# Designs tried in a protein design chat: VHH binders against q99177. Part 7

Target 1, 341 residues: q99177
Amino acid sequence: MKRGESQAPDAIFGQSRAFALSDSSVNPDVIEYLKSVRQEALRTNAISIKNHMNLQKRTRHKSSMYDDEDEGALKRHAISPSLIRLQRNVEIWVRWFNSVKATVLTNAYEFTGYEDETLDLLLLFLKNYLEDMPSKCTTVEKIISVLNQHSFPEKAEEKEENLQIDEEWAKNILVRLEKTKIDSVEDVKKVITEGDKHELVGYNQWFQYLINNEPQHTTFHEKITSKQLWVLIKYMSNTWIKEIHKKGRHYRRLQDWLFYILVHTPERVTAEYTSILRDLGKKCLELIQKKPVEAHENKITLPKEMAELNVEIPAAVENMTITELTVSVIAVNYGQKDLIE

## First folded at step 10 (VHH)

Design h3
Fold by ESMFold2, fold request of step 16:
Structure h3 (fold): chain B 341 residues (1-341), chain A 123 residues (1-123)
Amino acid sequence: as target 1 above (341 residues)
Amino acid sequence: QLQLQESGPGLVKPSETLSLTCTVSGGSISSNSYYWGWIRQPPGKGLEWIGHIYYSGSTYYNPSLENRVTISVDTSKNQFSLKLSSVTAADTAVYYCARQGIDELYWKPFDYRGQGTLVTVSS
């Protein structure tokens, strides 16, 4: 049993105590199953968000042409060089981004035919862990009682001993079970299948988490909820995009996170959420026009995982900045084209 | 029940053309609701989108591969195909065919894929 890469522990990494999906100490069958369950949970949440977004997005398309807040500055006679650069390149930049997004989002494993068997092994491991605890509170005894009612497959005990499951996983699951009302095995299964997510709260916790962790596709599966994604977008708009543009101390790391946030942003959003994206786009455009940056000095680079996925930066986009990509994506993919016109 | 099955040579020589076919069963390829696409996974790497096709013949390719890739459809056989020219060892991967929903405003994820077929580029 081992937990992730050996790193000096830091209090701001409390969320990283859960076992990692790519941890070599976890049985490959368990890893494959857990990835598929997490991916299906993500897809179910995305489907619900997409249904709401379709209704709201159709309504908002008419209003985007009437945004008087931006039109109050219609005295501009000549288009700035920065805006001309955006207009000339937006199509190829967004097309490239969409191919990257497709690659990242398809980097998932389909559900296997071993779901019930693997889940039963996880339940059995949890049951054995709880039964071996030196002192048991009434909550632990209730969970054991619930698990005792479950009919395990005949061969489950043999396979459970062959699992390489991190005992820290069981400890983390117990913490979550103690916070949940458990009446049946299905309640325990739900806690297991939804993973061990520690919700970060507030700007400082998120900032520390982001600067100390690389973004990965699995991070968005495992540690970041859909609701938290929108919190991060607001932090980008209010603060971090400015740090990125001026090349502040953590600009490279924040660029990587913004790239992944754009990839994982739902494709259809309500009017309220579209407004949040529009605010970010306006901020990006403001920064580009007020303080132009030489493209080679602040050009986009691929996060490590994207390079490992054979994502490449073609010559046509190599000098694009993340700020330029962000406004381009918001303009084209979210129906806010008036930002760059 | 929808099924996608890849077929084609498992070994291709460098500089030649990789050619694969996907057979669709349990549904019609002539759907106005779906694109039909190809993705691949090189050893030790994640999935990479190659491109997709609408049943009427309109294609969309990954810009990084577009000068080497051709995707085609044969509605009479309920099949679509991938050709990747001028292959090198870097094109060794597990290749999957996949279905992708259509939305005019954004790029939808693939919702079904085949079991995959390993294609090795070796002399």
Scores: ipSAE 0.000, ipTM 0.274, lowest interface PAE 12.5, mean pLDDT 71
Fold by OpenDDE, fold request of step 16:
Structure h3 (fold): chain B 341 residues (1-341), chain A 123 residues (1-123)
Amino acid sequence: as target 1 above (341 residues)
Amino acid sequence: QLQLQESGPGLVKPSETLSLTCTVSGGSISSNSYYWGWIRQPPGKGLEWIGHIYYSGSTYYNPSLENRVTISVDTSKNQFSLKLSSVTAADTAVYYCARQGIDELYWKPFDYRGQGTLVTVSS
């Protein structure tokens, strides 16, 4: 048992990054809370087990009048194959995840704006996109008119072709432009350069945003507040994780977002936030246990930005699902190992 | 204005320990709002996060490098250092020291970074 080097508690959080509940450096309040949660979980499970046992007892009351004796065979709750898999692979998966997390966070930069040349190329791309639209509303026509007044640099078209700009970008920008009074090219530039400061409120708005946008590291800095992150985690836990697991219509996009949410989840969290994560972990575990075969069919894929960062999926992780990863990360990184024990 | 400057040898032999120091000027390392970290960029590759340290001495390392990396801080000199042991050719990179903001929910982007120093591992 390698004595986990008791990293001195972080002065900011008063907790060591990786703490076992048995670690003396852990806030006693956190320990108590986690114990309480565990107790509640055990109670809930006990109730569930009792209900299952009562259901099994109701079915068994019909047949075996006679064999009183061997009640003692401790139904060794056969650890589900899915749990065994988690236990065997959790260290490898979490190590990989932490590596990926580090890679993503290393690429953190503050957007200081586009260079003029880049902005011109973006404007050109937008112009071309709008002009190629099969149907143009009055707003689009106005934007095109405004963009036509802009003098583009020489050879901008050649450069724009080399710029792998995603049409999805243009679509998203258009949505913003439609909500803004556009009277000049400067207004368009402003919309492009100014992050969507509009706070998304409510499940539907967030859902629409997630399904229509790829996750990016910068998005978490520019658009997603600390509070909103936890809202997203709750939505993920309550609704989206099921969609992912069932391979619903938007499961790939939602999976990508879950990955990024995990990457951007704070290393140190309060008891309250730990509870939220634990709930997510439990839900993932439940899904894995209910449909283990189907779960294995939904192999993890890399979000676009991660692929661009040359993140690789090793052989040991190739068959891992995002739900398995989520449980693993929560269990190991957030001291919830009891989820997989 | 906050400035970070890397210093150390540009050449290290295989199996030796790479040692770098970052000197911070125009601000104090003794801030409760920031980590002080090291990142590197191997030739032709992307940026790799190595680790960071808090002014109190609390450290966190990239798991891929954890066994070889040591970061230390000297608040009296307003410096922090990197040691990377058992270096190989794969450790050839431009090394940067950087400041990283701390948020309750996530690490903020690097807001200040040094100019970087090339360290070559060669026999």
Scores: ipSAE 0.006, ipTM 0.281, lowest interface PAE 10.5, mean pLDDT 79
Fold by ESMFold2, fold request of step 16:
Structure h3 (fold): chain B 341 residues (1-341), chain A 123 residues (1-123)
Amino acid sequence: as target 1 above (341 residues)
Amino acid sequence: QLQLQESGPGLVKPSETLSLTCTVSGGSISSNSYYWGWIRQPPGKGLEWIGHIYYSGSTYYNPSLENRVTISVDTSKNQFSLKLSSVTAADTAVYYCARQGIDELYWKPFDYRGQGTLVTVSS
C-alpha cells in the first residue's frame, strides 16, 4: 500500500495517492469508452511503425529497374474490395442522403416557443402534477401557490384531460424550477419556454450529453453553435467513429449523432473546415479497409426523428454503414473524391 | 501551489440540504483547461462522482443524483459549491472537491483534490 516517498516528489501526486477513480464512482459507459479509445491509440502507434517498415521495403525495391510487384505500385494498381464497393455505390448513397437531408431540414420540428393556449395547458398539467404529489417540500408549495394565482380558461382545463403529456416532463420542469427563484407565474412560464441554457464545454460534457439525448433537428438550432459543430466533428474523427465502427456500447446513439452532424454540416465551408472533414473521411476509410464490408453487421439505422418523418431505407442503401456514408458524403458533397480513388 | 479545501457543516439532519464550499488557493478557478468537481465516498463503499462545473457556469451531474444536486461557482471568491437536497442516511460520506482536466482523447478524472470532509446525516 505505502510506496514510500521519492527524493523529489511531484506536487500533484504528493497531495493524496489514496484518491483514485473507482469503478463504482465512474459511469460504466465512460470506462468502456476509455478502454476502446486506449485500444485505438495503441493500434495507431502500430500502424505508424508498419507504414515506416513498408517505406523501407519500397526504398529497397526502388533500386530495381522494373518490378511490377513493387509494394508501392501494387497499392496504386490493386484496389481493395471495400474501395470498389464505395466507388460503385457512392452516387446512390449520397443521392439518398441528400434526399434525407432535405426532408429533415424542411419538415423536422423547430422549437420557436409556445402559443399562449399551449402554454396554459402546460401550466395546468404542471399544477395538477404538483398538487398530486404525495409529499411536498416548501419549494413545491411555493410553486403551487404561484400557479394558483393564474387564471386558467375553461377550455384549457377541458383540453388538459385529453393531452398526452407525460409525468417525466413535469419532473424535469420541477427540477429546473427548484434551481430558480420563483416569484410569479411569469417565472414559471420562462422556465417552461426556455431550453437548457447550460453551456456544454469540453469532451466529457459533450460525450455525456450525446449518449443521454437523441439527436433532433431543433438541437442544431437551439443548443449546438457553428463552432461547436466543428468541435463535434473533430471528436468524431479522433475517437467516436472507432466506437461506432466496432459496435461499442454507445454505437447506435453515436451513429445517430454522426448522421445528424452530416445533415447539419454547412454545404460551403472554408479550406480549414474542409480539412477537418477530410480527416474524418480518412479515418472512416482506414476503418473500412481494416474490417471489410463482408462483416457488415453495422448497417445504418434511422434516428427516431427521421423515422417519424417517414424516411425509409431503400434496398440499394440497406447494407450501407454510417462509416461508408460518411466517406461518401465527404467525397462527393465536399469535393474530396480522391479519398475514394 | 494549488490547494483545494472543503468547508461546511459536518452534521446534517435528514430531509435537509447538505451544503459544502470548496475554496481554491494557489491558482485561479477561471480557467479554460479545468472542470471543478465533487466526489464522495460512503463508509465501506467506493468513490462516487457527483458532478462538475466549468467556470462559466456549465454543469454536468451524475444521473443518479441529478434531481437533488446543484453545483455553482463564484469566480470573485475563487470558490465553487455543492448543494444536495433531501438527504438521508445513505448520503453520509466523505466529500471531496477536485480539479478535473479537460481532455480531448482520454477521460481523466482528477489531478488535484482536497483532503475530504466527513458529512454525517443523522438524527
Scores: ipSAE 0.000, ipTM 0.326, lowest interface PAE 13.6, mean pLDDT 74
Fold by OpenDDE, fold request of step 16:
Structure h3 (fold): chain B 341 residues (1-341), chain A 123 residues (1-123)
Amino acid sequence: as target 1 above (341 residues)
Amino acid sequence: QLQLQESGPGLVKPSETLSLTCTVSGGSISSNSYYWGWIRQPPGKGLEWIGHIYYSGSTYYNPSLENRVTISVDTSKNQFSLKLSSVTAADTAVYYCARQGIDELYWKPFDYRGQGTLVTVSS
């Protein structure tokens, strides 16, 4: 049981370092990806601390008065077709998005809880945790008995292993279970569903949650704190957006989540979060520029709940990708217009 | 406790240069862990990143402003400054100096910022 080392919240940021490569909760694939990104970032003059140490030598500020007329060919950096597209459509896309956002935020639905599959995995984890306890009180035994009556889906064990739920979650759930009369699996499910606002920690847990749950408006109120929202945005920026763009296995689900993340991103953003959004925007732009044709094939889809709200994709945004929308929203709504200029 | 304080004129004429200074107290600017940056918020608009500087003098600017922006650092005074040349009405904003953490993969959020200073460009 890989003890997800609960990274102590950074004393300064109050946030757990979501992306410490040393975090056991980080998917190995993500680590590899991050390594690649790092390498790319290093190649793209991303200012790493290490680079600052080496550059101390050369910054002789030659104030050289660039008098030299070198007519060097204004390599008219041909605005990439992708940028042209963004510039042409950004206002339309953002307007539509804002309309949808307004619609969603004005309509409150009740939180229905976890998807059944996710809940089953949580139950399985809990069961396994409780069974592995060295000492079991009568209450624990009862809970185990109840859980043993539940029929778990095929391959649930494999999925559960991938979920890498923190034992602290199980401990916390157990405390609540001990305070509740448990007569059935439904009672356990209820306890899990009602108290899960802060239980997901780390990349793997969040990833599994996202891929196994449809995003809903209420999820962002019931499950995702403001701080966690920004963690998710970071995850999106560093890993998931690439998955979306390349149409990976979970690209649709992740796209749906990204859409809701955007919807629930506050309109008024403090200085603390500006760079995070900007980074996401830059990443989106980079992806769009690298593979513009492929990007256009990944047309935006809407979360299921949006259909219930009678939200439709108009013709004007039909060919828009979530990546394009993301950078557009960041550029316009959050004062990062330079990303698309 | 780390404190950042913006100082400079609140009124600048068009075509002139906006000049602001950020004074850092309660901590040293000579840290390899942070960038020191400027952000602004025009009235009714979102935050715009202007740029940042490392204590060594390395700078990174918003491309939209790169030709007009100069950020400098004075480690002896524990200050860094912003110059924005050729200002127009569009440059009217609340300006903030801020500290930004460094990450190998991405920029960390600003963890400290000043109270902000309104700079109005008016003839």
Scores: ipSAE 0.000, ipTM 0.198, lowest interface PAE 13.6, mean pLDDT 77

Design h3
Fold by ESMFold2, look of step 10:
Formats: structure tokens, C-alpha cells, sequence
Structure h3 (fold): chain B 341 residues (1-341), chain A 123 residues (1-123)
């Protein structure tokens, strides 16, 4: 499910789908113009969609075996060497993680998007492409109607005639438009500026995707939806954290994904999602306490992209494991400190 | 057409407070859909997120800076601002104001930023 090219360059990456930069048919003057684009922000509005997921029913059923305990009272009466280690280090570990999260998210994302002039050109090309289609369904006619309400500058029409735009781009945009409810020009602009989301469903498809792909920051914004993020957290809690802890066949790859999932988890989370994180934290603590592993044997490693951002693990936190980090982050950043008290 | 413009002094003395304002035009700062934030880039280094604010006043700050940072909004002027106290030479950077989409379930990247303003910390 990999799109294959994640060089994270500036505006050219954000616009490469429209022009296919390696395509010999792309006019060099267009390439130079796009490279000179100074505004690299996406012009999109977030649309709040209240969704529910069938996976939520499965995880609730499985999770009920973990949620019946009074963890606060239990932790007050049980103190283990692993818990003492967490209590001593949690603030230093979380402070480091939060600094890394801020660095990674800021540096790993470029503002990607089209300048207004370029976006007007793409809209005009799309409109002309759709108008020239020999057979138009009602959806295509609605999209044309929406685009006809947009006022194109006179300069955009002349520049569109001078641009070489790939018709395959227009076909791909149309496919995506047909999957989306289009009521305004802004809806069309949103489709053009957003990347494809993964259509992966189910545990096996996600597992195969994760083990075969390095996590990247762009994956979490262009390929994975918010609901899919929380499905992955449930898979971590139910299955993958144990594989990581015991150093199973794919533990380093799954560890890298877990680290990025933690980085991309929102700073503010509703009670429903806090409960999902708490389940993961409980599982991490259970694993740490049942099989205390010396930290030097299972030290956290950073995903490969982090080295490119000059993010390193300092000596003060180098003996931390990913399971210790995970429960620490959940306890401190998400108000679940009773897990480690 | 959304536009974000940074303004404020380009020179700040060590130990003083850096103060910047971002004026938003072509859109309303009073939006359920966006945070309004500040990022910076020290010379020759990568971008650093400083923090963001929701128009009702809720703030979130980079933990490495949170004891020195204040971000505020003035919805009547369609502006938001940054104050960074006790500056040192390490705070010399290009400062950008930026817009960030909200998703309650997912951290989203900034989708617009200003042209940036260089702030130099020197005697």
C-alpha cells in the first residue's frame, strides 16, 4: 500500500501527483515555477465527522477482561522493583519524549500545498477535463456545476493553456471526487490538496502493512485516518505490545510504529480515547512486572527517520524500554498517574 | 485568501521578552476548526514548534519552552500573539505564525504559515 516516494521535499512533493516530476513530458519551466512556490501550506478545513467503528465493538469485548480492576487501590498496596524504577524515572522520560514529539512533528512536516494561482490552474484544468468527457454521469455534472460557480482569474485561463498537466492526474482526482460528497468548490480543493488515505481494514491487512513499511510522519497525515490510529492502538494493546516486549519476530518494526503512534496521539483526548490508552498502559505495566527485563537488553531504539532529524536518546534516559516509555507517557500526559503510583 | 502576517521588533536584548503579533486576514480567527500557532527556525537548524492557541484561549506549549511562553488571542482584532520571556542568543530565529487544523483524535500539521520574521537576540 506504499505510494513509493516519500522524500519529504518542499512544495514539489505536495504537488508531484499533479505533474509527475520525473515525467519527461513535464515542461521544465513548470518544474522551475513549482520549485519557486513560497507558500507550502495546505488550504483545508477540518470536517468533523462523528464515526463509529465495528472494531470498537471487538475491542470493548476483549478489553472487558482488563477493565474490572480497581488499579488505584491495587497499586497503593503493591510496590515492585519495576514500579519503583518507573516512579523514579517517569518525569525525566516523559520530558524527553515530549521534547522529541515537539521536534519531530514540527520538523517532519513541511507545509505542503498549492499556491492560490497553482490551485486555480489545477481547478481549471480539472473543469476542462470533465467538460470534455464524452459521457458524464450525474456526479460529474454536479462537480462541473460546482466548478462553474468559481470565478477564475483571466491570468489563470491563459496560464492553464501553457501548462502541461497529466490527464492521468485528472482521472485520479475524479475517482477520489466520486468517493466524496461535493457541495462547493472548497470540497474540490480539499480533495486536490489532501493525499490518499489507506483503505486497509482488519487486523491482518494492518499487520502486514506495518511489518513491511517503515513508519513516517507523512504516513500519519496523508495515509492514516484518526479512526485508524485508534484501531492501531487497540491492536497494540491486545497483541503487538506483547510481541514487542518478548522481542518477537517483528519487534523492532512494531516498536518503531508504537513510538510514532505515541507521537501522533493528540494532546487532548476524550474520555473514550483515554480509556483505550489506559488499557494499553495496563498491559505495558503487566508485562513489565511479570517479566522484568534489564533495560540494557531491551533499550528503546528510535525509528530511522529520527536520526535524520538529529534526535538522539541522551545518556540520562538511554536505559528506558519502549514499554516503560509507553506507560509513562500514558500516565503523565493523559492523566493516568494511578497506574504508576 | 487566507494571509498570516507576523509583526514585532526584530531585535531583542538578552533577558528581555520577545513579543510578536500575528494578524490574520482573509479568514476569521474565531473558528472551531483551527488552532493558531507559532513555530521558529534558528539559523541553520530545523523548525521548532513553540505552541498554539484555540480562539477561546486554551493553549498548548512545547514542553521545552512552556515556562517562558505565553500565547494569546485578540478576536476583536483578528490577531494572536507570542511572548517569550528571558531570551538568550539561543532564541535568535525566524519566527512564523501558523494555522493548524483541529482533529480531536489526531494531531494535524500546520497548513498555513506566514512569511516569517527574523528576531535577533543581541546586546
Amino acid sequence: as target 1 above (341 residues)
Amino acid sequence: QLQLQESGPGLVKPSETLSLTCTVSGGSISSNSYYWGWIRQPPGKGLEWIGHIYYSGSTYYNPSLENRVTISVDTSKNQFSLKLSSVTAADTAVYYCARQGIDELYWKPFDYRGQGTLVTVSS
Scores: ipSAE 0.000, ipTM 0.390, lowest interface PAE 11.9, mean pLDDT 71
Fold by OpenDDE, fold request of step 16:
Structure h3 (fold): chain B 341 residues (1-341), chain A 123 residues (1-123)
Amino acid sequence: as target 1 above (341 residues)
Amino acid sequence: QLQLQESGPGLVKPSETLSLTCTVSGGSISSNSYYWGWIRQPPGKGLEWIGHIYYSGSTYYNPSLENRVTISVDTSKNQFSLKLSSVTAADTAVYYCARQGIDELYWKPFDYRGQGTLVTVSS
């Protein structure tokens, strides 16, 4: 009896998943129709669930007596098409997200440190900082000498000038370097890589880090404290989400980070943290409503590590934006459904 | 990018077994999200679903062809194959291997398919 993994019948259609294909003629139109029917069924069920939940909340409204008939025209706020889209897809999107989250948390690679390019820029910054010091001890001179032996990429200077690195970083690094035997550039790199754990302070430093480093699972364990995570969420909410939505200069990188931030956001959060998430969700929603992203303009992309983990973007998610995903995750996973109602 | 490529003989004699192989590249066949299947289009007719296989080996066939169809998968080679026994002129068609999502999340009709291969059944 070959235990044919009885694909659980599709709860919606009462048929096995295979039944949809069993028609002798694969008419694409039929498939589309079936998809449409399924979507309608899901919608109907979702509406039914919503109606049941809304009915339970209405019973506790104590009849406050005041009849003021203000016929305020229930401006049937025509549910924005964007909101309708969210409502229709939120469950599927969140399901996918949760799957991805599980994959990342289980299978993600160890943090390898800074990208080479970023590291080079940091080295260059350090070099310049040290060279500009009015007084140089023998140790500083040695470090400069070592750094001078490093071949910096072309145009690194131009990039470094644009890098908003705090001099305080260099000072801190120097203190560590002074305590370490430095014989090569690799030693300096090591100190930079090791020392950056938990040292990022302030918006600019974090911004520079994010734009110059790919997000990795291990970064969230090794470098980002719980408190810092929420700081990042705030930065995302206040500034970066707009850049992502507008496809600014660093939108892709920031999008990747937002994805990872979502993945690493704790499942259980305090009321305070919930508020922060809600704010992010609201901002996302506002952006979505203001510029209904024509489905084709800001499709979600996978961060590198996720791609390496063979995460796929399914058809149902192909046109989803990270902003839409964000609000969906917040709405469903953190009990903020009212954001999309 | 995921690519599917059909391979096999373009000519089969009546009563013989049609055998085709699909080679998948740019992605793994060992996915929990997709079926790997075969469809065909006879001349002047619409697309007909033949069947599909899950990476674990679970198969689903068109009832009209079930007795003659065998689909197999080789995960080590990232391939899956079609055997259609007792072929007749009615089995002359362009055959396509294709990927199919298993549920609503992944459902896209034949989002990836091969270019197709014509198989003619002739004496």
Scores: ipSAE 0.173, ipTM 0.636, lowest interface PAE 2.2, mean pLDDT 81

